# VH-VL binders against Nuclear transport factor 2 (nutf2): the designs that were tried, part 7

Target 1, 127 residues: Nuclear transport factor 2 (nutf2), of Dictyostelium discoideum (Social amoeba) (q86hw7)
Amino acid sequence: MQSVDPQVVGVGKQFVEHYYGIFDSNRAGLTQIYQQQTTLTWEGKFLSGADAIVKHIVELPFQQTNRKINSIDCQQTYQPGIMITVTGTLIIDGEAKNQLKFVQVFNLASNNGSFLLINDFFRLVLD

## First folded at step 4 (VH-VL)

Design v38 (from u08 with light chain T56Y; framework fv_dalutrafusp)
Fold by ESMFold2-Fast, scan of step 4:
Structure v38 (fold): chain C 127 residues (1-127), chain A 120 residues (1-120), chain B 107 residues (1-107)
Amino acid sequence: as target 1 above (127 residues)
Amino acid sequence: EVQLVQSGAEVKKPGESLKISCKASGYSFTSYWINWVRQMPGKGLEWMGRIYPGDSDTNYAGKFKDQVTISADKSISTAYLQWSSLKASDTAMYYCARHSYDSSGYFDYWGQGTLVTVSS
Amino acid sequence: DIQMTQSPSSLSASVGDRVTITCRASQDIRNYLNWYQQKPGKAPKLLIYDASNLEYGVPSRFSGSGSGTDFTFTISSLQPEDIATYYCQQYKNLPYTFGQGTKVEIK
């Protein structure tokens, strides 16, 4: 039967863990992941370029975030790269009640044996 | 390097309280569920429950829900398993284990185990 | 709770033999099944996850297959260091449950 290449899945999961590790410890460190060609749509707000994106994330109105990851699904993109879809629950400032469901989509482009984050979509899932 | 280091062996009498520990290092402690697994002498593995240290959310197997308390201290990256009143039937090896990062439900790193012996 | 039943409970085989262990779930668990190895006096070690994926650093002689309710774990050529008890574990529903274990010994 057909399945996604395990190498692709491994890379995608490693990227997600790395990204959230930085987000949860020091959001300003995301400057290393976001690049000038990266675009982010955050709750419908479009942002382009590392400086604008990191500024937006650093200025989000909460001090501490954590998350429980429900799923990480990966596929190879038409152009060389990986599309990653993440679902989970966002925990803001230790608030166990009213945890927020989210979906986040990353598009990583192949670049000389490594990957660059090109597209990022984040949205809360409202019931 | 990821490690889970558990507290040493315990010898207790029925009715005594006990709290054993599992200290995590080498990864983000608040980003992974920690599971507790019991193995009675000569028997197989039993899942007891788990905790997510990032928000202290817990799940217990029904058999253990009213027998033990699972907790965690983020400041020292340590998870705990606690009994208010031990029984002889609690004699077992207790393992802590790190859950997969997502809901895949496998345990990729295990502590070395804590032997708890409860006898008169 | 989902009940996991392993067969056989124990087996003895010679070095180089193919060893097969089966695991049956009391209801459909898709491919939400893991296999662990436990050597005497040691903590369990993950070998196979999601029914058929080999964990990093685990020798290729170990493999898993199956979906739904019936699963198989195979050691293609038994080595002395493979003497252990092997456990299946489902994660489709809480509580997670393990099979009773299969003890593998060398003749």
Scores: ipSAE 0.458, ipTM 0.832, lowest interface PAE 2.4, mean pLDDT 91

Design v40 (from u08 with light chain K92D L94Y; framework fv_dalutrafusp)
Fold by ESMFold2-Fast, scan of step 4:
Structure v40 (fold): chain C 127 residues (1-127), chain A 120 residues (1-120), chain B 107 residues (1-107)
Amino acid sequence: as target 1 above (127 residues)
Amino acid sequence: EVQLVQSGAEVKKPGESLKISCKASGYSFTSYWINWVRQMPGKGLEWMGRIYPGDSDTNYAGKFKDQVTISADKSISTAYLQWSSLKASDTAMYYCARHSYDSSGYFDYWGQGTLVTVSS
Amino acid sequence: DIQMTQSPSSLSASVGDRVTITCRASQDIRNYLNWYQQKPGKAPKLLIYDASNLETGVPSRFSGSGSGTDFTFTISSLQPEDIATYYCQQYDNYPYTFGQGTKVEIK
């Protein structure tokens, strides 16, 4: 039976957990994940480069976020790297009754034995 | 280092109440479901239910829904399993276990277990 | 509830033997099945998830296969430290359910 390389899945899941760990505890710490070459599309708004991206994320109009992760799906990309698709539910400022569904896509590029975040897409999803 | 540390063994009489605990450390407590699993003496494993500490959402196995209450306290990273009135049939080892990060329902870290003995 | 049935209930084998345990689900669970090891007096430990994926740090002599309703767990070369009870567990639907367990002993 055909399946994605378990090592690729492991790296992708570790990245997602690390990223949301930082985002949901201290968004300013994302400066170490976003690089000069990273691009983000956030709810349709295109941003390029670490400074612009982190500024946008830090300035989002809520204090605390938490999330329930539904799925993390990974595939190897044509150029060496990993494409990751995440679905889940976002909890803003402890509001349990009106939780928001989201989708996020990350593209990690292989770079000298490590991975570099190149593309990031985030969108809230209506049911 | 991820750890789940459970409260100590309990010896109780039928009809008494009990609340046992599972203290998490080494990860974001509010980002993972915590499961409770029962193992009766000499028997296999039974899933009782789970809680998501980030919003206190719970799921119970039907046979346990009216027997126990699962809760969590975010401020001290602790999950709880509680009985209002114990029965002799509640004698068992109780484990807490961390759910996988996503909805792939495997349990990657387990507490050491709390032995509950209920006898006259 | 989905019933998980393991066979055999117990087995004895020699060091170096190939050991196979079977798990059957009462309905199609795709590949949503995990395997755990429980050594005497200890909490269970995850060995295999999603039917065939080896958990990090688990020896390569352990493997799993199958999909749908029929699953197998194999120890390719039994070691003394493998004395334990092994459990399958489904997560296709709640409540999550475990097999009754297979006790593995050394001759």
Scores: ipSAE 0.443, ipTM 0.837, lowest interface PAE 2.8, mean pLDDT 91

Design v42 (from u08 with light chain K92Y N93D; framework fv_dalutrafusp)
Fold by ESMFold2-Fast, scan of step 4:
Structure v42 (fold): chain C 127 residues (1-127), chain A 120 residues (1-120), chain B 107 residues (1-107)
Amino acid sequence: as target 1 above (127 residues)
Amino acid sequence: EVQLVQSGAEVKKPGESLKISCKASGYSFTSYWINWVRQMPGKGLEWMGRIYPGDSDTNYAGKFKDQVTISADKSISTAYLQWSSLKASDTAMYYCARHSYDSSGYFDYWGQGTLVTVSS
Amino acid sequence: DIQMTQSPSSLSASVGDRVTITCRASQDIRNYLNWYQQKPGKAPKLLIYDASNLETGVPSRFSGSGSGTDFTFTISSLQPEDIATYYCQQYYDLPYTFGQGTKVEIK
């Protein structure tokens, strides 16, 4: 009856914190998270596979990001896995007055006792 | 493994300045708000304010806005609470506490507290 | 500022008793309320967040309920280690505010 399990929520929140920890400190380290099977839609641009995705992220035209997380919502997927929706604000290169709202969605699939990132969607929310 | 370790007890006179510290370890210091909470002897908890070390953004409760300064040093993962001129009414236990990662506003880890005594 | 009022200010109960503490907000705060336990001489500890969610590692005898302006915190079977002061805290709006605390003692 209930689709949300506290353990599922815990795993999802740990993943999000881990992911942004790497992104906001050393984006090249995201190569450990993105796999050959991963797809990313970044501001409407579709990318497939770890190498293409990490290259895109590393080459984004800013040096440092900070973010404040507003929400992290998780649900179990129909196939074993976790869907995660994140909202927050992004601060680029210390420009606090120009904070940008974003939404990001991660789909983690169960894979031999662990989780594999399969889908990643990122978009700025412009007013 | 997440720890907040606060500086030791202080005994001061009215008019003196003071800066107490809260050193964080075991997590990304710049990704979480740090809150300061006051507890006067025999009284309840009062939220003073918070800082987001990633951009130094601060929020203060109105009562404390002009009495204290909250700051942080990212290079040593340490948050600070400081007074330019202490009053006897500042005698209290001061706690630092880590905010939830999202906006749920709960404090999941707390420092052990710093007792500040201000008397003539 | 949002005022948080707890009831009662103190209570004494026997081991095994059901203990109920209430918290009232001066305005609608939805479910934006947390509960903390503070044992003598120690820092507070989070027990319940978002009105009804039990923090990891916290015993299941603790529970929370309510929304809007009226909230309840319950200990289903009081244990000796539960002697403490309990605080509610709203995060609907800044500044964050705590209730005045409820001191729980064992007879």
Scores: ipSAE 0.384, ipTM 0.812, lowest interface PAE 3.1, mean pLDDT 91

Design v43 (from u08 with light chain K92D N93E L94Y; framework fv_dalutrafusp)
Fold by ESMFold2-Fast, scan of step 4:
Structure v43 (fold): chain C 127 residues (1-127), chain A 120 residues (1-120), chain B 107 residues (1-107)
Amino acid sequence: as target 1 above (127 residues)
Amino acid sequence: EVQLVQSGAEVKKPGESLKISCKASGYSFTSYWINWVRQMPGKGLEWMGRIYPGDSDTNYAGKFKDQVTISADKSISTAYLQWSSLKASDTAMYYCARHSYDSSGYFDYWGQGTLVTVSS
Amino acid sequence: DIQMTQSPSSLSASVGDRVTITCRASQDIRNYLNWYQQKPGKAPKLLIYDASNLETGVPSRFSGSGSGTDFTFTISSLQPEDIATYYCQQYDEYPYTFGQGTKVEIK
């Protein structure tokens, strides 16, 4: 049997840890992750470009988030890059009684020796 | 470290009342459901019910709804299981268990168990 | 209430053997099934959650699979410390219900 390249998995997991570390501590810091080429679909709402995306995230109506990551799955994309699928659970403003399950998908493109976030999909799982 | 420590074994007669405890430490007690599970001698596990200590919300299995009361005291991080009138059929090991960190229904930490023996 | 039925009720196998236990739900529970290990005189311990996810710190020889009504728990290479009773548990609906347990012993 085959497995995904361990280096690809390592990069994907490192990105996810970095991203949620910023999101769950200081959402405004996501300006360093989102670029002009990034697109986000957040609960079905399409947003394009760093300014629109960061504004949307910063203005979400909660003060803090905590999360438990259930899975991080990575694959190499056809063009140089990594597709990452994350599942987990959110606790918003310390309210553990009504925890929310989510799925998030990131597409990272290789860009001159680093990675650029190109696509981001976030959705709560309500079923 | 997360721990659930239960009260010691009890020997009672039918008709007596009893309250057993489950003391939590190492985490935010008010943020996690606590479940009670019964295991009759030589038998399997039965879910009895649960409590959310933050607001004392409870859910019971129908079989146990009018048999026991589940409660919690936030000031000492302790959950309780209580009978107003014990029956011989209540003889069992009783476990408390913490609900998982998320909305999944698995029990990640368990108390050591309290053996309750009811006989005349 | 959802009924959980395990098969077999008991088994004996040799060290190194592949051991398979099945669990059947009386109705569709999706993947909302957990597996617990209970050693003699001890409280149960979570091994597998949501049908196929290995709990942190649990040896990789344990695995789970299935969805809907039919679930399988496997020990790929039985070790002496695996002597225990194993329980499946559904959490799709209240009340939460457990299977009757499968006792695993070494020949």
Scores: ipSAE 0.000, ipTM 0.523, lowest interface PAE 15.7, mean pLDDT 87

Design v45 (from u08 with heavy chain S31N H99R, light chain N53Y K92D L94Y; framework fv_dalutrafusp)
Fold by ESMFold2-Fast, scan of step 4:
Structure v45 (fold): chain C 127 residues (1-127), chain A 120 residues (1-120), chain B 107 residues (1-107)
Amino acid sequence: as target 1 above (127 residues)
Amino acid sequence: EVQLVQSGAEVKKPGESLKISCKASGYSFTNYWINWVRQMPGKGLEWMGRIYPGDSDTNYAGKFKDQVTISADKSISTAYLQWSSLKASDTAMYYCARRSYDSSGYFDYWGQGTLVTVSS
Amino acid sequence: DIQMTQSPSSLSASVGDRVTITCRASQDIRNYLNWYQQKPGKAPKLLIYDASYLETGVPSRFSGSGSGTDFTFTISSLQPEDIATYYCQQYDNYPYTFGQGTKVEIK
């Protein structure tokens, strides 16, 4: 195939917009997205389960994040689901001179007719 | 491989000027804050200030404002700490250190230190 | 300026002992605290960042905890190579400030 199914792309983009909308406004609200089966690798730190993940994220040492999304790329996974790769930049607590490049990968699994986040990888990127 | 290499030890008299260096390699020099930290003989660590080489923006600890100047030359990936007039109380080990590329604000790489001795 | 106070200023312990150092901030710094190790004649080395996260390559016997104003650094089983001075450092506000250091020696 020359292009990814538009339905897959639509779901992936909708998820990314929803996720960052919550993250950048009220990180505690991410309890809506993280499930018991979700795992997160955050800058090389492995966490499993909604409670541990949300606790980690709300305790991150900053108050405000602003981001610009550079790309959102989606593919259908081997088991029913969607792999999403996001690149962009973020500014923490208004520190414009420290514009941080990031990559984040989400794996959404099909579950009872909906999609659930099961894998999440976040990394800051040099250059 | 990231490295910060500092200039060699200095022996000076009070009133003399001095400029010491911290040469960075193995990363994009203009994208990281460089910090200067003082350690007087037998004493602890004191943060002096920092510079962002990309635009030469600086922040100083109040104690060191007007005592030193921090600068950088991005063409040779080198940060500097300089005094117009040294005092005996400037005798110390001086470290440069890179701030991490994230929100955590830790110093991930350090230079080996430059010992400055000021005596008559 | 935010003042960082460590306790004790020095300690002497035996190989295999649990060593605990505390760090107190003069105001709430959340979890914006790092711990560094400085061996004699060497530059400082990061061990713990953001109060409790172990830096990659640092032995698991080192740990950190706390938030707000009270922080603890622990060596679960002291080794000979751990002879050093340990510093806490806050980065919540400028100027960045360090504790006065805790010198750890082996009996």
Scores: ipSAE 0.006, ipTM 0.572, lowest interface PAE 11.3, mean pLDDT 88

Design v46 (from u08 with heavy chain S31N N59Y H99Y S104E, light chain K92D; framework fv_dalutrafusp)
Fold by ESMFold2-Fast, scan of step 4:
Structure v46 (fold): chain C 127 residues (1-127), chain A 120 residues (1-120), chain B 107 residues (1-107)
Amino acid sequence: as target 1 above (127 residues)
Amino acid sequence: EVQLVQSGAEVKKPGESLKISCKASGYSFTNYWINWVRQMPGKGLEWMGRIYPGDSDTYYAGKFKDQVTISADKSISTAYLQWSSLKASDTAMYYCARYSYDSEGYFDYWGQGTLVTVSS
Amino acid sequence: DIQMTQSPSSLSASVGDRVTITCRASQDIRNYLNWYQQKPGKAPKLLIYDASNLETGVPSRFSGSGSGTDFTFTISSLQPEDIATYYCQQYDNLPYTFGQGTKVEIK
């Protein structure tokens, strides 16, 4: 059997926990993670650059989020970096009865021995 | 550091009620599932169920569904396992354990265990 | 429920020996299998997750392999501190289930 490099998996999982920790506590703090090079597709809406992305996220029409992570899957990318796919359930403003499934994909590019968030895709899974 | 600290040993008679605790520290309690695992004397591990403290969502293994109640109090970062009426067959060591953040089903941190003895 | 069967139920080996424990699932669980170590009087400790990934801080003499229904856990050079019962656990489907355990002792 084949497996992904444990270091790659570790970095991906640490990134996801860090990202959602900020998102679910203080969304404005995401300016630390989003760079000028970053692009986000949020429910089909394309956004480019840290300022536009963080403004969009901060202005989302809810006060707080909590989430249950179902899976975090990581692969090394063709260009040096990590592709991360996250699935889980969102709880918005304490409404546990109406939990929303989501998928989110992050692409981290290798940058001088560290990683930079380049691509971000978020979508609710409705059915 | 992450810690799960469980309540002390209990000695009970059949028919009595009991509630044992698992107090979490060093992480965001509401963002991690807490699991309960039973180990009968000289036997292996049995998964009983879990709770997500952020919204009290629970799952019980079928064998334990009508035997115990799992709950959590997020204001004091504490999860509970309780019996309305104990049986001698409930004599066991009970562990609480946290899932890893990604909920892939591996228990990265465990409490020290609570020994429950039920005898007449 | 998925049944997990370990072999052997117990073994006795000398310091420096290679120790191998197997775990068999009653149905395909992919690589969704973990291994735990439980020393006498202590809580279990995660050693291996996702069949073959070594948990941080765990000595490299421990390893895991396999997928589907057949899994192997190996201690390449047994040390005195490795005296423990070892458990496999599947998380492919709820309820999560453990093997019955393999007791490792020094002879």
Scores: ipSAE 0.013, ipTM 0.636, lowest interface PAE 8.2, mean pLDDT 88

Design v47 (from u08 with heavy chain H99Q Y106W, light chain D50E K92D L94W; framework fv_dalutrafusp)
Fold by ESMFold2-Fast, scan of step 4:
Structure v47 (fold): chain C 127 residues (1-127), chain A 120 residues (1-120), chain B 107 residues (1-107)
Amino acid sequence: as target 1 above (127 residues)
Amino acid sequence: EVQLVQSGAEVKKPGESLKISCKASGYSFTSYWINWVRQMPGKGLEWMGRIYPGDSDTNYAGKFKDQVTISADKSISTAYLQWSSLKASDTAMYYCARQSYDSSGWFDYWGQGTLVTVSS
Amino acid sequence: DIQMTQSPSSLSASVGDRVTITCRASQDIRNYLNWYQQKPGKAPKLLIYEASNLETGVPSRFSGSGSGTDFTFTISSLQPEDIATYYCQQYDNWPYTFGQGTKVEIK
């Protein structure tokens, strides 16, 4: 048995920190992260391409989100890239008494020494 | 204070189109899912689908995917269930019901129901 | 689709009796189950959510229990106003599905 490469874990955690930093402060800034080849499944709704994805996220019917990350797990993909699984809790519009659990999965593909977000899956977890 | 008010009973012939409504009041309409539930005469409850009015996202039960269209108009806090061509088998009571933003799966408020009768 | 089966389909009991209805899911739904009451000619009303939580304003004689695949709904002391059909509903996965209903009548 082997551990996951620390560099892979470092990249994955850095990506997650940057992504939620933007999402929880200024969702419109996610245009920096989503590309034409990116796909998102948001609560079962499939969206393809940066414009459609950012529009969907910006138009969500809440003003602010805050979250606490419970876990970030990373693995190298078969083709060069990183799979990232995130679990945590989400607070919408400052209602700390109604924290929501979520799971999000990102697939980053290697691209000329950098990484592109290719797949994104988000779901709230009922409890 | 929270209330869902549905449109009145309908009597239609096979092949006719129909659109029934569910008007919400007393809460933020765009922050809750609206579900549609069918009850055929003397039968149980059957989930048809739902809509999130904030972005018009919809989910349908497979059986109803090609039979009905669910929509919403957030300017008047109203959700709709529509048929392009009614069948006699569409005769039923139709209920709308509110559900929190996919964080809870219970239907806490229901409309009074719209009876749809389709006969020749 | 997850199939929900209720037992019995109907029952008759006397005022003051303890009434028990069961609901079985075709697969593990954890505690993601609700109970609704439907009085004749009326819309359904939520009584119990998340298997065992009593909805606000609902009398304490109603209770729910269970997890996984087997669930129970109980009326500790049946009252005349409890004449209704009771439905369980799972929300673990889409499509949401209801049991066939249990009709409760007073003798």
Scores: ipSAE 0.000, ipTM 0.507, lowest interface PAE 18.5, mean pLDDT 86

Design v48 (from u08 with heavy chain S31N N59Y S103T, light chain N53E T56R; framework fv_dalutrafusp)
Fold by ESMFold2-Fast, scan of step 4:
Structure v48 (fold): chain C 127 residues (1-127), chain A 120 residues (1-120), chain B 107 residues (1-107)
Amino acid sequence: as target 1 above (127 residues)
Amino acid sequence: EVQLVQSGAEVKKPGESLKISCKASGYSFTNYWINWVRQMPGKGLEWMGRIYPGDSDTYYAGKFKDQVTISADKSISTAYLQWSSLKASDTAMYYCARHSYDTSGYFDYWGQGTLVTVSS
Amino acid sequence: DIQMTQSPSSLSASVGDRVTITCRASQDIRNYLNWYQQKPGKAPKLLIYDASELERGVPSRFSGSGSGTDFTFTISSLQPEDIATYYCQQYKNLPYTFGQGTKVEIK
């Protein structure tokens, strides 16, 4: 029997809660998380670098999002770092009857004793 | 200023209960793991287990499972290591040490240690 | 559990000498390895993390290298204040495990 280190799960959970806390309250604050080397694929659209990514996110065509997280799954990467897969449900602009399912994948890399977001993939799941 | 301050030395007899503490200050206590490490007299370091104070998630090394209880009280930023019945073989220095969710799994801050002596 | 084995268990060297300690893991831990210094009567202190990264405030004479299963810790020019026991520690898997320690003394 082998399992994912609970520390890895703890780091992933903390990152996810922090990220969505910022996203759902003040999307412009995501400049704290995205760096020049970060890449994002959002609904199939590739973006690179903090400025382009944050601009895209703040210009999304809704005012507020709230979410319910269904799962957070983590694995260690080959080089020191963590892959995180999140599933959940979005409520946009308070419209609870039009809940949208999503999946998001984050890759965090170890950097100078901390973790940096390097890759980010987001997609809505339409049934 | 990040500090971990441990309770004072203890002298106990076999069969007695004991609870030692590690008081954290200068950071968000609920966002960091607290680890307990044992060092028997003249011996090396042994990792005993850890707790995440935010949700009281614990992990024990197999050797220490069922020998000790690790707990935390968020309201006073304090972690605990507890024995229901001490044995002479529990004589050791006990350290608490922090590691961050946001950093590699290294122990960046340590308490000064609590010496526990168990003898009849 | 991952076993960590240090070599040598103890050494004695002169001031100014280059001191090398090795640490071997029983399985691949990549670079998930730390080195700690414990001076007599004191708590351990982090010196090196992630196999080769020097902790803030630690003198540059200390260095680490290696990956996978074989790791090296070096003091380039031994000083009297370096009398201590040095421990490697893996954090790849729980439970975290330490090497048995290497006692460094000055002759």
Scores: ipSAE 0.000, ipTM 0.540, lowest interface PAE 16.8, mean pLDDT 87

Design v49 (from u08 with heavy chain S100Y; framework fv_dalutrafusp)
Fold by ESMFold2-Fast, scan of step 4:
Structure v49 (fold): chain C 127 residues (1-127), chain A 120 residues (1-120), chain B 107 residues (1-107)
Amino acid sequence: as target 1 above (127 residues)
Amino acid sequence: EVQLVQSGAEVKKPGESLKISCKASGYSFTSYWINWVRQMPGKGLEWMGRIYPGDSDTNYAGKFKDQVTISADKSISTAYLQWSSLKASDTAMYYCARHYYDSSGYFDYWGQGTLVTVSS
Amino acid sequence: DIQMTQSPSSLSASVGDRVTITCRASQDIRNYLNWYQQKPGKAPKLLIYDASNLETGVPSRFSGSGSGTDFTFTISSLQPEDIATYYCQQYKNLPYTFGQGTKVEIK
């Protein structure tokens, strides 16, 4: 059977670890990942551009996040790039009892031998 | 730089308690599972169990469920493997190793190992 | 528990030889298989993950293939530093389980 290019899987996994590493330690540091052309849909709210996106994330009404990742799935896009789908559980402010399930989708575009985050979708999975 | 540093070798008698450690550095300790793997002298690798330090969730292999306790202390980025009463058959090298997520459960970094010798 | 069986248990080959090790799972594990290298006195090191993906920094002479129940690990041109025991490991179901290991020696 055919499988996804191992390089694509490797890049996607590395991006996810890097992104959540920053998000869960210092959300303001996400300015290095979000660019002017990046868009985010957060719980159905559309945001465009690094400044608006980072402001939204920094102002979320919790101080600490931790994640337990269930899956990371990657595919090559028709335009050169990678689509990444992540599922997992959020632990907010150390609250282990009431963990929140989430799904997040990233679209990375190829840019001169590197990757640029273009699209970001985040949603909690409600009961 | 990611490192897992384990505590030093132990020489114990049957019936004694023991707690060995695995100290993580260079990454978010609470974001990775820590696994414990046993290797008896001249034998292969056996998975014992794991802990997710972010919420203290644990899983054990059946044969180890009632023999050891796995725990973690987030404040010092350290995972532990503990016996209440050692047996001679516990003589082995014990490794800790991390992995990120369940749908791809590979161990990318390992501790150097802790040799535990149990003899009367 | 899923049982992992490696073949052969040991082999001797010459520098430059192609070395092949196989791993069989007692039930379908899809591509949920990793390969590790353990040199004498050292901790294991990840070489291949998810059956066929080469870990960063690992030489391209190492490769993996297979899915389901039958898997292959290959060293295309054996080097002296490749003397080690190699283990396969499944992660489809808990508990995670390892093969018994294949010891690779130089003639």
Scores: ipSAE 0.452, ipTM 0.834, lowest interface PAE 2.4, mean pLDDT 91

